# Ledger of designs, part 4: VH-VL binders against NAD kinase (nadK)

Target 1, 268 residues: NAD kinase (nadK), of Syntrophomonas wolfei subsp. wolfei (q0aze0)
Amino acid sequence: MKIILVNNRFKENTEKKAQEIAGQLSALNVEVIIDNGLDEPYAGTVDFIMVLGGDGTMLRAARRYGQRAIPVLGVNMGTVGFLSNIEINELAEYLPLILREEYSLEARMMLEVAVFQQQSLLTRVFCLNELLLRSNSPRMLSFALEISGQKLEPYRGDGLIVSTTTGSTAYSLSAGGPIADPQLDAFIVTPVASHIINKRPLVVSPEREISLHLLEEREAIIGIDGQIKMDFGAENRVLIKRAPHPLLMVNLKAKPFFTSIDRSLQRQ

## First folded at step 2 (VH-VL)

Design c32 (from b11 with light chain W32F; framework fv_bermekimab)
Fold by ESMFold2-Fast, scan of step 2:
Structure c32 (fold): chain C 268 residues (1-268), chain A 123 residues (1-123), chain B 107 residues (1-107)
Amino acid sequence: as target 1 above (268 residues)
Amino acid sequence: QVQLVESGGGVVQPGRSLRLSCTASGFTFSSYGVHWVRQAPGKGLEWVAAISYDGSNKYYAESVKGRFTISRDNSKNILFLQMDSLRLEDTAVYYCAKDTLWFGESPYGMDVWGQGTLVTFSS
Amino acid sequence: DIQMTQSPSSVSASVGDRVTITCRASQGISSFLAWYQQKPGKAPKLLIYAASSLQSGVPSRFSGSGSGSDFTLTISSLQPEDFATYYCQQANSFPLTFGGGTKVEHK
């Protein structure tokens, strides 16, 4: 068995924990590859991915490995989040189940984001939470939104978020979007500080293709899962659609999504 | 434009304290880890300290650990370095520098640097 | 701490020359290595990150290679603006450490 351990080098103690866990797994005849985010994704075949950290580390793992249809387990290191399933101090208890492949999988939809310079593809990336288009200056953007070839009235404002249901509790929530059950497949399209007061969040089929481009020369950026940033100008176009494969999240114990989000919102 | 500007350097006596500031503009400061890097006159670069985007994690070079404290104010877009028990060996131009990646991912490198602020000692 | 050793400390070159600078880590750092250019009186400029990835806006004559403990920065055809000091920096673990620098100067 071959396992990738994904960790965040900027969280103290995480690198040491990764090495300790790698030693334990090696003693059980498991081959371990450590991915701390500073190198390219491991190109070989693997059987399982273990993510040590918070939601940010899981988002990186999903972007790097989510399209390979490999089970991914989130192991919380003391952060508050929604994407981890067990705590680090529970790992020893659940390790035998992991090694015997005695767990269930929850499929989480992902976005495929393609960025073009005029007619040329610049990059293609995948993400678990969202794409954010926003102004990179105090000036509002003017931009076009198309949904499956249907041209909407132009948008004016600070930006737009195209989110998965998993991403409904991330930036989309902060911008006024709805909270969605992560088990549903849908895109959530949420305006950011729209000048037009009746622009509402849209919930659309995951089979839709969404296209965005600027109508005016402005300084703008696109952000992906809050971790990748790219400059976006009037010569650029972005196409967003459902990724070919969902992220396969390992479920070793029940996590009460609705009660967790309810507590989080009361605290805010 | 994306910019970092250091201030607070000057002439100091050994054993005293000095606080450096670094003001950020043109990018979302609260989304990036930031570093202090110093360079003694005629010498190479030496990494001093780093702080994560939200201030929850702080890192120090062994030579300054226990004497220097890094902090940030995300509401004002300011990075600080509090330097206590200063030594002659701390004489250097101090640069602040930004991580390449958003939200606490490891720095692949430091892509935006300030102009530097000089810390020297009186006779 | 991880020690970074650069060689040579200085190199004399002419415009059009191929310049190679090497950097050696005291332990394995995978591909977690960045290269910087610094001109006198100026802040460093990022050239290469992740051992071989070219920073946006940096000319293609700059390239990085290597993994593990041995790394190289290559300038395929030296231009007048490339006379500067170059530094490697490991990003494998804290504390971050820089190489001693390599000064590229006129022959």
Scores: ipSAE 0.000, ipTM 0.413, lowest interface PAE 15.5, mean pLDDT 85

Design c33 (from b11 with light chain G28D; framework fv_bermekimab)
Fold by ESMFold2-Fast, scan of step 2:
Structure c33 (fold): chain C 268 residues (1-268), chain A 123 residues (1-123), chain B 107 residues (1-107)
Amino acid sequence: as target 1 above (268 residues)
Amino acid sequence: QVQLVESGGGVVQPGRSLRLSCTASGFTFSSYGVHWVRQAPGKGLEWVAAISYDGSNKYYAESVKGRFTISRDNSKNILFLQMDSLRLEDTAVYYCAKDTLWFGESPYGMDVWGQGTLVTFSS
Amino acid sequence: DIQMTQSPSSVSASVGDRVTITCRASQDISSWLAWYQQKPGKAPKLLIYAASSLQSGVPSRFSGSGSGSDFTLTISSLQPEDFATYYCQQANSFPLTFGGGTKVEHK
């Protein structure tokens, strides 16, 4: 059995805990690879991925490994988020189940984001939550949205979010998007501060292809999962599709998504 | 420098054929949809035809449908308009123009234009 | 086909004047309308796209407005280089169609 431990090197407790867990797993004849985010993703085959940290660390793990169809477990080491399943103090209890592969998997759709300079591919990235197009200056953007070749009316405002259902509680929610069951497969398209009063969030089939480009030169950026930023100009376009593989999330105990989000909204 | 240069215009006789060419330079020609637009002497602009960036989609004005054929050679950065069964009403300056997008089905507008090439009839 | 009706066909103006040109589509084209300027013997130049977006390098005295079927091009303070013919063009769907043109000429 080979396991990747994904952690954030810049969090002291997470790094020390990763080393402790690696030692414990090695004593049980498990080969461990530690990924602290500084190097390229591990290229070899692995059986399981354990993410030590919060939601941000899980988003990074999903971008690096989510397309490999490997079980990924979120282990919380601080503030409880939406993407972890167990707490670090519960790991010893659940470790035998992990090693015997006695758990269920929940599939979460991902986005495939391709950024072009004209027809030249500049980058392709996968993400779990969303792509954000936004203005990087006080001036609003003017941009075009196409869904499966259908050209919508021009958008004018601060930007647009194309989100997975998992991302429905992240930036899309802040911009007025709906809360979606993460087990559904759909794109959620949410305008950011649109000047057109009747621009509403759209919920569309995950088989749709979505493209975005600026209609005029502005200072704009593309944001991926709130972690990657890229400059975006009038000669760029972005193409968004459903990723070939979902992220396979390990479920060791019930996590009440709807009651958790309901409670968060009441506290605001 | 971004340029489109038309060629192939001239004096023709009714019923004959003529092929116009448009050579692109200074931008990635294969990434954009391109248009043919004509203007009869003393008259307004009339859109004639368009072709998508990969050549898979072609569009024509009703007045030329079945007589004109648009095509492109992305390896040579050249756009063509094959004009068959020419009529007196086809007398015009023919412009090629770059779309702002590499369009498949949806046009956006024309931001770069050639200088035009004249097609006229001797009668 | 979407028919574009442009008015007036000509307007006489002096430097410093405000000039307004209108364009009407025979059906809803959202905001997919472009405005072009053409000087004698020259190719057209794109001024405005998506009804109200000013093309890079075009002076701010040019502005566009409208949506649906009624559109306006405004030149707030006419300059000597602005005497030209102006055309609207719908970009909503193929076939593309132009308005008949408006010639802005000296009084």
Scores: ipSAE 0.072, ipTM 0.612, lowest interface PAE 6.5, mean pLDDT 88

Design c34 (from b11 with light chain A50K; framework fv_bermekimab)
Fold by ESMFold2-Fast, scan of step 2:
Structure c34 (fold): chain C 268 residues (1-268), chain A 123 residues (1-123), chain B 107 residues (1-107)
Amino acid sequence: as target 1 above (268 residues)
Amino acid sequence: QVQLVESGGGVVQPGRSLRLSCTASGFTFSSYGVHWVRQAPGKGLEWVAAISYDGSNKYYAESVKGRFTISRDNSKNILFLQMDSLRLEDTAVYYCAKDTLWFGESPYGMDVWGQGTLVTFSS
Amino acid sequence: DIQMTQSPSSVSASVGDRVTITCRASQGISSWLAWYQQKPGKAPKLLIYKASSLQSGVPSRFSGSGSGSDFTLTISSLQPEDFATYYCQQANSFPLTFGGGTKVEHK
């Protein structure tokens, strides 16, 4: 069995804990590859991905490995979040179930994002939470949104978020989007500080294709899961659609989404 | 206007406490990690402390660990640095600075800086 | 802690010159390095992040290179507004650390 351990290099003790766990797994005849974000994604085949950390580390793991249809387990190391299933102090208890493949999988849709300059593809990336188009200056953007060939009235404001249901509790929530059951497959399209009255968040089929481009030259950026930043100008356009494969999240322990989000909203 | 504005600096006596504030405007403050960086007169930059976007993770330079406390109030767009047991070696201009990435687990760099607030000591 | 050694401490240059500043980390930091420019009495300004990525609005005469432990900032043709102090900063692990700075001065 071969497992990738993904950790966050900026969290205290994560490198030590990753090496400790790798040693424990090696003693059980499991081959371990450590991904701490410093290298390119591991190119070989693996059987399981274990993510040590919070939601940010899960987002990186999903972007790097989510399209490979490999089980991914989030292990919390003291960080509050929605994407971890078990706590680090519970790992020893659940490890026999992992090795015997005695767990269920939850499929989470992902976005495929293609950014073009004129007709040329600049980049293609995958993400679990959202794509954000935003102004990189005090000036409002004017931009066009097209959904499966249907051209909407122009948008004017600070930007737009195209989110998965998993991303409904991330930046889309901060911009006024709805909280969505992550078991549902849908895109959530949430305006950021729109100056046009009645530009509402939209919930659309995950089979839709969404395109965005600027109507006027402005300083803008495209953000992916809050971790990748790309300049975006009037010569650019972005195409967003459902990724070919969902992220396969491991469930070893029931995690009640609605009570978790309710507690999080009571914080501040 | 995207900006960070520090306040709370001044002349202080050794051993006393001082609280610095940094007010953010023109961006979604609650989405970014933020830092305190200081610069002693005529010297280079020294990183002091950082706090994650949601306040759950805090980091300190060894020289200030146990004496300084970083915190934030996302509802008011304010970053704080509580400075206890102040020493002459803490004399510096203190800058607050924003991470380049939002909701990120690591800084790429600091793209927005305040103009700084001076902390200095009477004899 | 990761120590950042920056060299030279100062360089005397004329407008039009190519200026090269180096930064060495005491351990591997991959590409997690940023470069800043600071003018007297002003806050630092981010020039380069992830070792070689140019920050929006920064002139193309600035470029960064390197990975692992050795990094370089290059100004291909120095302009009057480029006389300043430059700092590298590692972003690999906490605590974050800056280089000692390089002052680019008039000849």
Scores: ipSAE 0.000, ipTM 0.468, lowest interface PAE 13.0, mean pLDDT 87

Design c35 (from b11 with light chain A50D; framework fv_bermekimab)
Fold by ESMFold2-Fast, scan of step 2:
Structure c35 (fold): chain C 268 residues (1-268), chain A 123 residues (1-123), chain B 107 residues (1-107)
Amino acid sequence: as target 1 above (268 residues)
Amino acid sequence: QVQLVESGGGVVQPGRSLRLSCTASGFTFSSYGVHWVRQAPGKGLEWVAAISYDGSNKYYAESVKGRFTISRDNSKNILFLQMDSLRLEDTAVYYCAKDTLWFGESPYGMDVWGQGTLVTFSS
Amino acid sequence: DIQMTQSPSSVSASVGDRVTITCRASQGISSWLAWYQQKPGKAPKLLIYDASSLQSGVPSRFSGSGSGSDFTLTISSLQPEDFATYYCQQANSFPLTFGGGTKVEHK
């Protein structure tokens, strides 16, 4: 068995814990690769991915490995999040189940984001939460949104979020989007500070293809999962589709989504 | 040992061109965005240009846009800065620097720096 | 362009002092700010990224705080090796911009 341990090198306690866990797994004849985020994703075949950290670390793991159809387990290191399944102090209890492959999998849709300049593909990335288009200056954007070839009336405002259902509790929520059951597949399209009051969040089929481009030259950025940032100008176009494979999240214990978000929203 | 080494600095005349190089070793160069940052004698740091890990995205400070061109050769682990139409105001020590994470991933910060190469003008 | 204003431009301090340096962005930059230390004739060294995250190998006496437009670098107990010039740098948008620098010098 070969396991990737994903952690954040810049968080010293998670780096140390990853090394401890790697040692424990090696003693059990498990090959371990540590991914601190600073190097290329591991290119070889692996059987399991264990993410040590918060939601941010899980988002990085999903972008790097989510399309490989490999089980991914979120192990929380102290900050309660939506994407972890067990706590670090529970790992020893659940490790035998992991090694015997005695767990269930929950599929979470991902976005495929392709950014173009003219006819040239600049980058293609996958993400678990959302793509954010936003103004990078006090001046609002004027931009075109197309859904499966249907051209909507122009948008004017600070930007737009195209989110998965998993991402419904992230930036989309802050911008007024709905909370969605992450077991459903859908795009949530949420305007950011729209100048036009009637621009409402849209919930659309995951079979839709969404494209965005600026109608006027403005300072704008594209953000991916709040972690990747790219300049976006009038010469650019972004194309968003459902990714070919969902992220396969490991369930070792029940984590009730709706009571978790309800508790989180009432916290001050 | 993770290292960046600049070269190509020297004495030039206004209006001429100069190409700076930065050679990387000890890390996977093709995985990181890299930057050029300059510092005029006795002055502060000024960011000049950046290039994404795969070379597809390039960014420039307004003062150099249209005159400088950043490029990279991932097969040779080398970063370049082609400096055209040089002005006296371009006098500075030029540093190359590696992004802390994959280029485009937050946070942007520069954790590995070269020793710098001086660009100056003769009269 | 986002303008970064550092204050003070210089501060005189003694070993053991608490030193505070501030940085103000001309627009909101969330937490996308880094702090650097530079000694004469040397390249800058990253101290803090993402406003408050300490770079590996940097002593715990260095700390960063702030979000939005106002940021602070604090050295809780100044050591002899800390006399240097410090710079903030916004990472919110291109072009990236540095503050003017703060020189921490012997009292």
Scores: ipSAE 0.000, ipTM 0.415, lowest interface PAE 12.3, mean pLDDT 85

Design c36 (from b11 with light chain A50Y; framework fv_bermekimab)
Fold by ESMFold2-Fast, scan of step 2:
Structure c36 (fold): chain C 268 residues (1-268), chain A 123 residues (1-123), chain B 107 residues (1-107)
Amino acid sequence: as target 1 above (268 residues)
Amino acid sequence: QVQLVESGGGVVQPGRSLRLSCTASGFTFSSYGVHWVRQAPGKGLEWVAAISYDGSNKYYAESVKGRFTISRDNSKNILFLQMDSLRLEDTAVYYCAKDTLWFGESPYGMDVWGQGTLVTFSS
Amino acid sequence: DIQMTQSPSSVSASVGDRVTITCRASQGISSWLAWYQQKPGKAPKLLIYYASSLQSGVPSRFSGSGSGSDFTLTISSLQPEDFATYYCQQANSFPLTFGGGTKVEHK
């Protein structure tokens, strides 16, 4: 059995805990690869991915490994979040189930984001929460949105978010998007500070293809899961599709999504 | 050199089938939507069919729907048009054309065109 | 289907003339319109996309304007190589449709 431990080297307690867990797993004849986010993703075959940290660490793991159809378990290290299944102090209790492969999997759709400059593919990135198009200056953007061959009236405002249902509680929520059941597969398209009064969030089939480009030369950026940022100009276009594989999240312990989000909104 | 080259046109009898091919070179074929456009002798341009960059979406003019099938092979940089149940009104020069900015569903304009291949009918 | 009506069907002009060609859509197409030039025996050449965006390599004497349903292609100073047939094409929705063409010919 080979396991990748994903952690954040720059959080001192997480790095130390990763080393301790690696030692315990090694003693049980499990091969361990530590991914601290600094190097390229591990290219070899693995059986399981354990993410030690908060939602941010899980988002990084999903971008790096989510397309490999490998079980991914989020282990919370004390930060409140939605993507972890168990707490670090519960790991010892659940470790035997992990090693015996006695758990269920929850599939979470991902986005495939392809960014072009005129005729050239610049990058192809996968993400779990969302793509954000936003102005990088005080000026509003004017941009075109296309959904499966349908050209919408031009958008004018600060930007647009294209989100998965998992991402519905992230930036999309802050911009006025709906809270979506993560068991549903859908794209959520949420305008950011639209100047046009009746531009509403859209919920569309995940089989649809979404394209974005600027209609005027402006300084803009594309953000991926709040962690990757790229310049976006009038010569750029982005194509968003459902990723080929969902993220396979390990479910060892039931977590009620709706009561969790309700509590979070009340504390706000 | 960016180019498209059509082949497969010829003289056919009504009711028969023909398969047109269009070979692309000098650009990343798999990144663009491509079209078939025809022009009857002495007449204007008529859009026939289009296929998205990955082949997942196909579109047809009403006059050819159910008779023509567009397809592509991105590994070989080839676009195809399978024409079944050919009619006299299908007589035309058939052009293949690359969209300028279409890598998804919506075309913007066709910036690279082949030289065309003629489809005609014998008596 | 969206019908594209092009006017005039032909225009006689001399080198140096300003030539204006009009295209009307049967319903609103925003700015999703392209213009093409076709010379006898040759394939069409893209001049303008998105109503007013000049294609790379196309001379600046060509310009496009309009939005919604009414569009214009202008050649500010006709050159000998500009005698050709011009077509508009809507890109708003499938099926794509072309105008009937405007032949620009010698006086």
Scores: ipSAE 0.000, ipTM 0.416, lowest interface PAE 14.7, mean pLDDT 86

Design c37 (from b11 with light chain A50G; framework fv_bermekimab)
Fold by OpenDDE, second read of step 3:
Structure c37 (fold): chain C 268 residues (1-268), chain A 123 residues (1-123), chain B 107 residues (1-107)
Amino acid sequence: as target 1 above (268 residues)
Amino acid sequence: QVQLVESGGGVVQPGRSLRLSCTASGFTFSSYGVHWVRQAPGKGLEWVAAISYDGSNKYYAESVKGRFTISRDNSKNILFLQMDSLRLEDTAVYYCAKDTLWFGESPYGMDVWGQGTLVTFSS
Amino acid sequence: DIQMTQSPSSVSASVGDRVTITCRASQGISSWLAWYQQKPGKAPKLLIYGASSLQSGVPSRFSGSGSGSDFTLTISSLQPEDFATYYCQQANSFPLTFGGGTKVEHK
């Protein structure tokens, strides 16, 4: 068995723990690769990914490895979040199950985000939570939203979020988006401070495509999972689709999403 | 092997332009932000400019804003620094350096450096 | 801009000595600080990132500590190959800024 340990290089505790866990796994004849984000994603075949840290670390792991259909386990390191399945102090207990591959998987839809300049592709990325388009100034943006070729009325506001259902409890929630069942595949399109007070979030079929571009010469930014940022101008457009592969999240410990949502949200 | 190799340095007259290049190999160039850092003779390190992995974001030190332009060609694994309106105070060894974090947003550090290329001025 | 104040500017030491270099940021930079080693005529080498994380291949005698605005690089037992100039660099925000450097010299 080969396992990737993903940790946050800027969190010393996660790095130390990764080393400790790596030692333990090695003693069990498990090959371990530690990924703290400094190197390129490991390109070889692996059987399991263990994410040590919070939601941010999971999001990074998802972007790096999500397309490879590898089971990903979130191990919380004492932070509050939605993407961890077990706590670090529980790892020893569940380790035998991991090694025996006795766990269930939850498929979480990811976004495929393509950013273009005119007709040229600038970048393509898969992400677990959301894409954010927002103004880079105190002024509102004017932008066009198109869903499966249907052009909506010009949008004015501070920005727009296109989120997965997984991401519904992230920034989309803060912007007034609905909480979505993580087992549901859908896009959530949430306005950020729209000039239209009653502008409501849209729940969109994952079979559709979402396109965004600015209608004026103004600087904006594209944010991906709050960890990737790029400038976005009038010459750019973004195309959002369902990623071809879901993230396979390991479920070792049943977590009652809806019964615990209030507690989790209160702690954020 | 992961490496960066600078070129384009030389002797130049004040007010003239010079274009530096940095060729990357051994890693996925398009996945990392890259930087220019310079060092005047006998002096410390000075950050000059940075460009995001996809070239969409560019950052400059105040000392070079409006004069220097950072760019990259990911298809060729090359980083550029166009230096216009050069001044005597621009005398330095210019290093290109790779950002540490894969598709990172923050400039967490630079883990791979080139050998540097010297830019000097004719007296 | 964030100013990085590094001290001392130079230190004389012998092989086996414990060497400590400090770096202070003009504002809080969390743990986003890197340390570099530079030898004459060579490019800088990354030693520490994230204030305390040791770069791959760097000897364990090097360590970094601190958070917020005060940081320290420590060489537990100076080796002959460690005589060099060391720089701190904040990685919190642009423009990136370096400390003034510390030259570790033979006593």
Scores: ipSAE 0.000, ipTM 0.495, lowest interface PAE 12.4, mean pLDDT 91
Fold by ESMFold2-Fast, scan of step 2:
Order: sequence, then C-alpha cells, then structure tokens
Structure c37 (fold): chain C 268 residues (1-268), chain A 123 residues (1-123), chain B 107 residues (1-107)
Amino acid sequence: as target 1 above (268 residues)
Amino acid sequence: QVQLVESGGGVVQPGRSLRLSCTASGFTFSSYGVHWVRQAPGKGLEWVAAISYDGSNKYYAESVKGRFTISRDNSKNILFLQMDSLRLEDTAVYYCAKDTLWFGESPYGMDVWGQGTLVTFSS
Amino acid sequence: DIQMTQSPSSVSASVGDRVTITCRASQGISSWLAWYQQKPGKAPKLLIYGASSLQSGVPSRFSGSGSGSDFTLTISSLQPEDFATYYCQQANSFPLTFGGGTKVEHK
C-alpha cells in the first residue's frame, strides 16, 4: 500500500502532523510519499491520497492527482470547510478502516481548462471549483461566451465564473450564483458585476463545451481555483469541458451538505 | 505574411461547371473556418459558402444550394468551390476569406481576404 | 434568411466630417454584426466585429454601436483614405448576409 500525504509546507503545524502521520503509517508497513506542494506531483502509482489541511490544500491535491481515479480523503486541521470529511483528532479512529478500504466514495466532477494563445495550446489544467475571468483594471470587460457552439449575447462587466457544483459554494456564491447539490453534475455560469440588468447565472449540462474570449483588448486575468493566475488578452481563448475523471472523495462519516451550508450562511 | 490567393476563374458557358481554388499561406489553415464571398460587377457583396476548420460542417447561400460544393484539403492548405450548373447570375469576382476565430464553430467576421478571381460568361 | 438593410446608399462628405451609416436586420442578431470597408478594385477590409469591437490596426476614429436589429458605424472625423464603400454583415446565423453597401464620396 502506498499513500500520498498532501500538506502545506508553509504551515508548521500541518507539516509536523504530516511527519507524525507518515511515521505511524510506516510502522503499519505503508509506504508514504509526502507532497508539500513545492515539487512536481509524484509520478508513480499510489493507492490512496490523504490531504492534511483546509479546502485550499484539497483544491491543490485535486488539480495534481484528481484525474488518476484514486481515493482522496480530506482531513481537517481545525479550519471550517466543505472538502474535508474527518478531523485530525479522528484520524487514529478511522485509520484501520482506511487501510481495509472500508469506506464509500463520492464522485465530484472537475473542469478541464484549455488556454490557447492564437491557435497554440498554452496549457491544460484541471480544477475542482471554478475558472474565473476578471478585469485586472478599472475598465469593464467585453467578452463572448459560447456554449456548445451557440453564441450568447455579449457580456459586459467585471467578469464571469464557470463553476462545478462543488464550486457553487466558493467564488460563484460570492458573485450571486446558486448553491448546488454536489451530487449533481453541471456547469454553473455566474456573471461578475454585469452591467446588463437581469444577467442571470446559468446552469447547463456537463456535456456542454464552454468557451470564452475577449471582444476588446483589456487587462484581464483568468484564475483557476483561486490558486493559478494567468494574464488573459484578446489573443487568448479558453475552452472548458467536463474533465475525463471525477475526483473520488472518501466518505468515512456522514457530512450532510445541506445542514453544513445552512450553518455556514447563518454565521455570516 | 498572411495571405489567401484565388485561382480557377475564367470564361464559361451557361450550364457548365468550374472549380475555384484558394491557397493559404502564413497562418495555420487547418485552424480556421473559411468562406467564399462574391461580388457581381458594380454590385454589393454576397456570401456564398463556408466550411468549418476541420471540414465537418458546410454552409451555403440559398441561391447556390444544390449547385455549389465547398471543400478543403488541410494537408495542402487549399480551399475549393465546385460550381455546377452555372447561370448568368453567377457572374462575379469570387473572394475567399478567413474567419477571425481559431477553432471557432461559429462565425465572427472575415479578417483576411484574397484578391479575387473573376467568373464570367460567353454567349 | 436574415435581410440586412443599409442606409443611406450613398453620402457626400468632406474631410473632417462625422459620418454615420446605419444597418438594420430583419430579425434580432444580438451583437453579431461586422463592418467592412472596400475601396475600388480591392478586397474588403474588416473594420469592426461583434458590433463594437475594433479590428487590430483600424484607426480609433471608426466605432460601431447597436444591438438587436439596429446598428451604426460612425467615422468621427473623416480622412482622405476613408472615401470608400462600407458594408455590414450579420454573423448571427448561416447563411451569412451583407447589407447593400454605403458609398462615402467627396462633396
């Protein structure tokens, strides 16, 4: 059995816990690879991925390993979030079940994002929450949105978010998007500060292909899961599709989505 | 240098066939949808036909539907227009033109044009 | 088919004048309209696409506006090289259709 422990090197408590857990797993004859985010993703085969930290660490793990169809467990280090399943102080209790594969899996859709410059592919990345297109200056953007080859009315405003249902509680929520059941597969398209009255979020089939490009030269950026940022200009185009594989999230204990989000919104 | 060059125009008799060619250079031809647009002497522009970047979708103006066939050879960077059952009203300069958006499934505008090739008729 | 009607068919103007050309679609085409300039004996040149997006290399005195079915091309201060025929073209749906053209000529 080989397990990747994903942690945030810049948080001493998380790094210390990763070392402690690695020692415990090694004592049980489990091979451990530690991914602190600074090196390239581990290229070998693994049986399980354990993420130690908050939602941000889980998003990084999903981008690095989510397409490999390997079980991923979020272990919370005391920060309230939506992507963890158990608390760090519960790990010892659940470890035997992990090693015996006595858990269920929840599939969470991911986005495949391809960024072009002219006709050349610049990069292809996967993400769990969303792609954000936004203005990087006080000037509004003017951009085209296509859904499966259908051109919509041009968007004018500060930007647009293309989100998974998992991402519905992240940037999309802040921009006025709906809260979506993560059990559904769908794209949520949420405008950011649109100047067109009644420009609504759209919920579309995950089989759709979505594309974005600027209609006027502006200073813009694209953001992926709030962690990858790229300049975006009139020479660029982004294509968004459903990723080939969902993220397989480990479920060791009940974590009711609806009561969790309701409690989170109540605290605002 | 980005350019399109038409050839194959000439004098034909009504009811006959003619094949136009358009050779592309200076850009990745296989990435763009391309169009045929014609202009009769002293008249305005009339869109004739278009073909998607991969050749999977073809579109025609009503006036030429069933008589003209658009095709492309991406390995040779050539666009074709096969014109059958030609009529006097087909007299025009024929332009080929490239759409602005790469890998686009939808048209936006035509940013690169050839110089045109004249199709005319003898009695 | 979507029919495009341009007005006027011709306009006489002097250098420095503001010139306005109108294009009307027979049905809604959103903002999917392009404007072209054509000089005698030459191929058309794309000026504007998406109703208001200026093509690279086109002077800022050219501007486009409108949405739905009514569109306008404006030349804020006519220059000697701007005497030409102008065409609108809808890019909303196939078949694509052009307006009849507007000739901008010397007074």
Scores: ipSAE 0.334, ipTM 0.735, lowest interface PAE 4.6, mean pLDDT 90

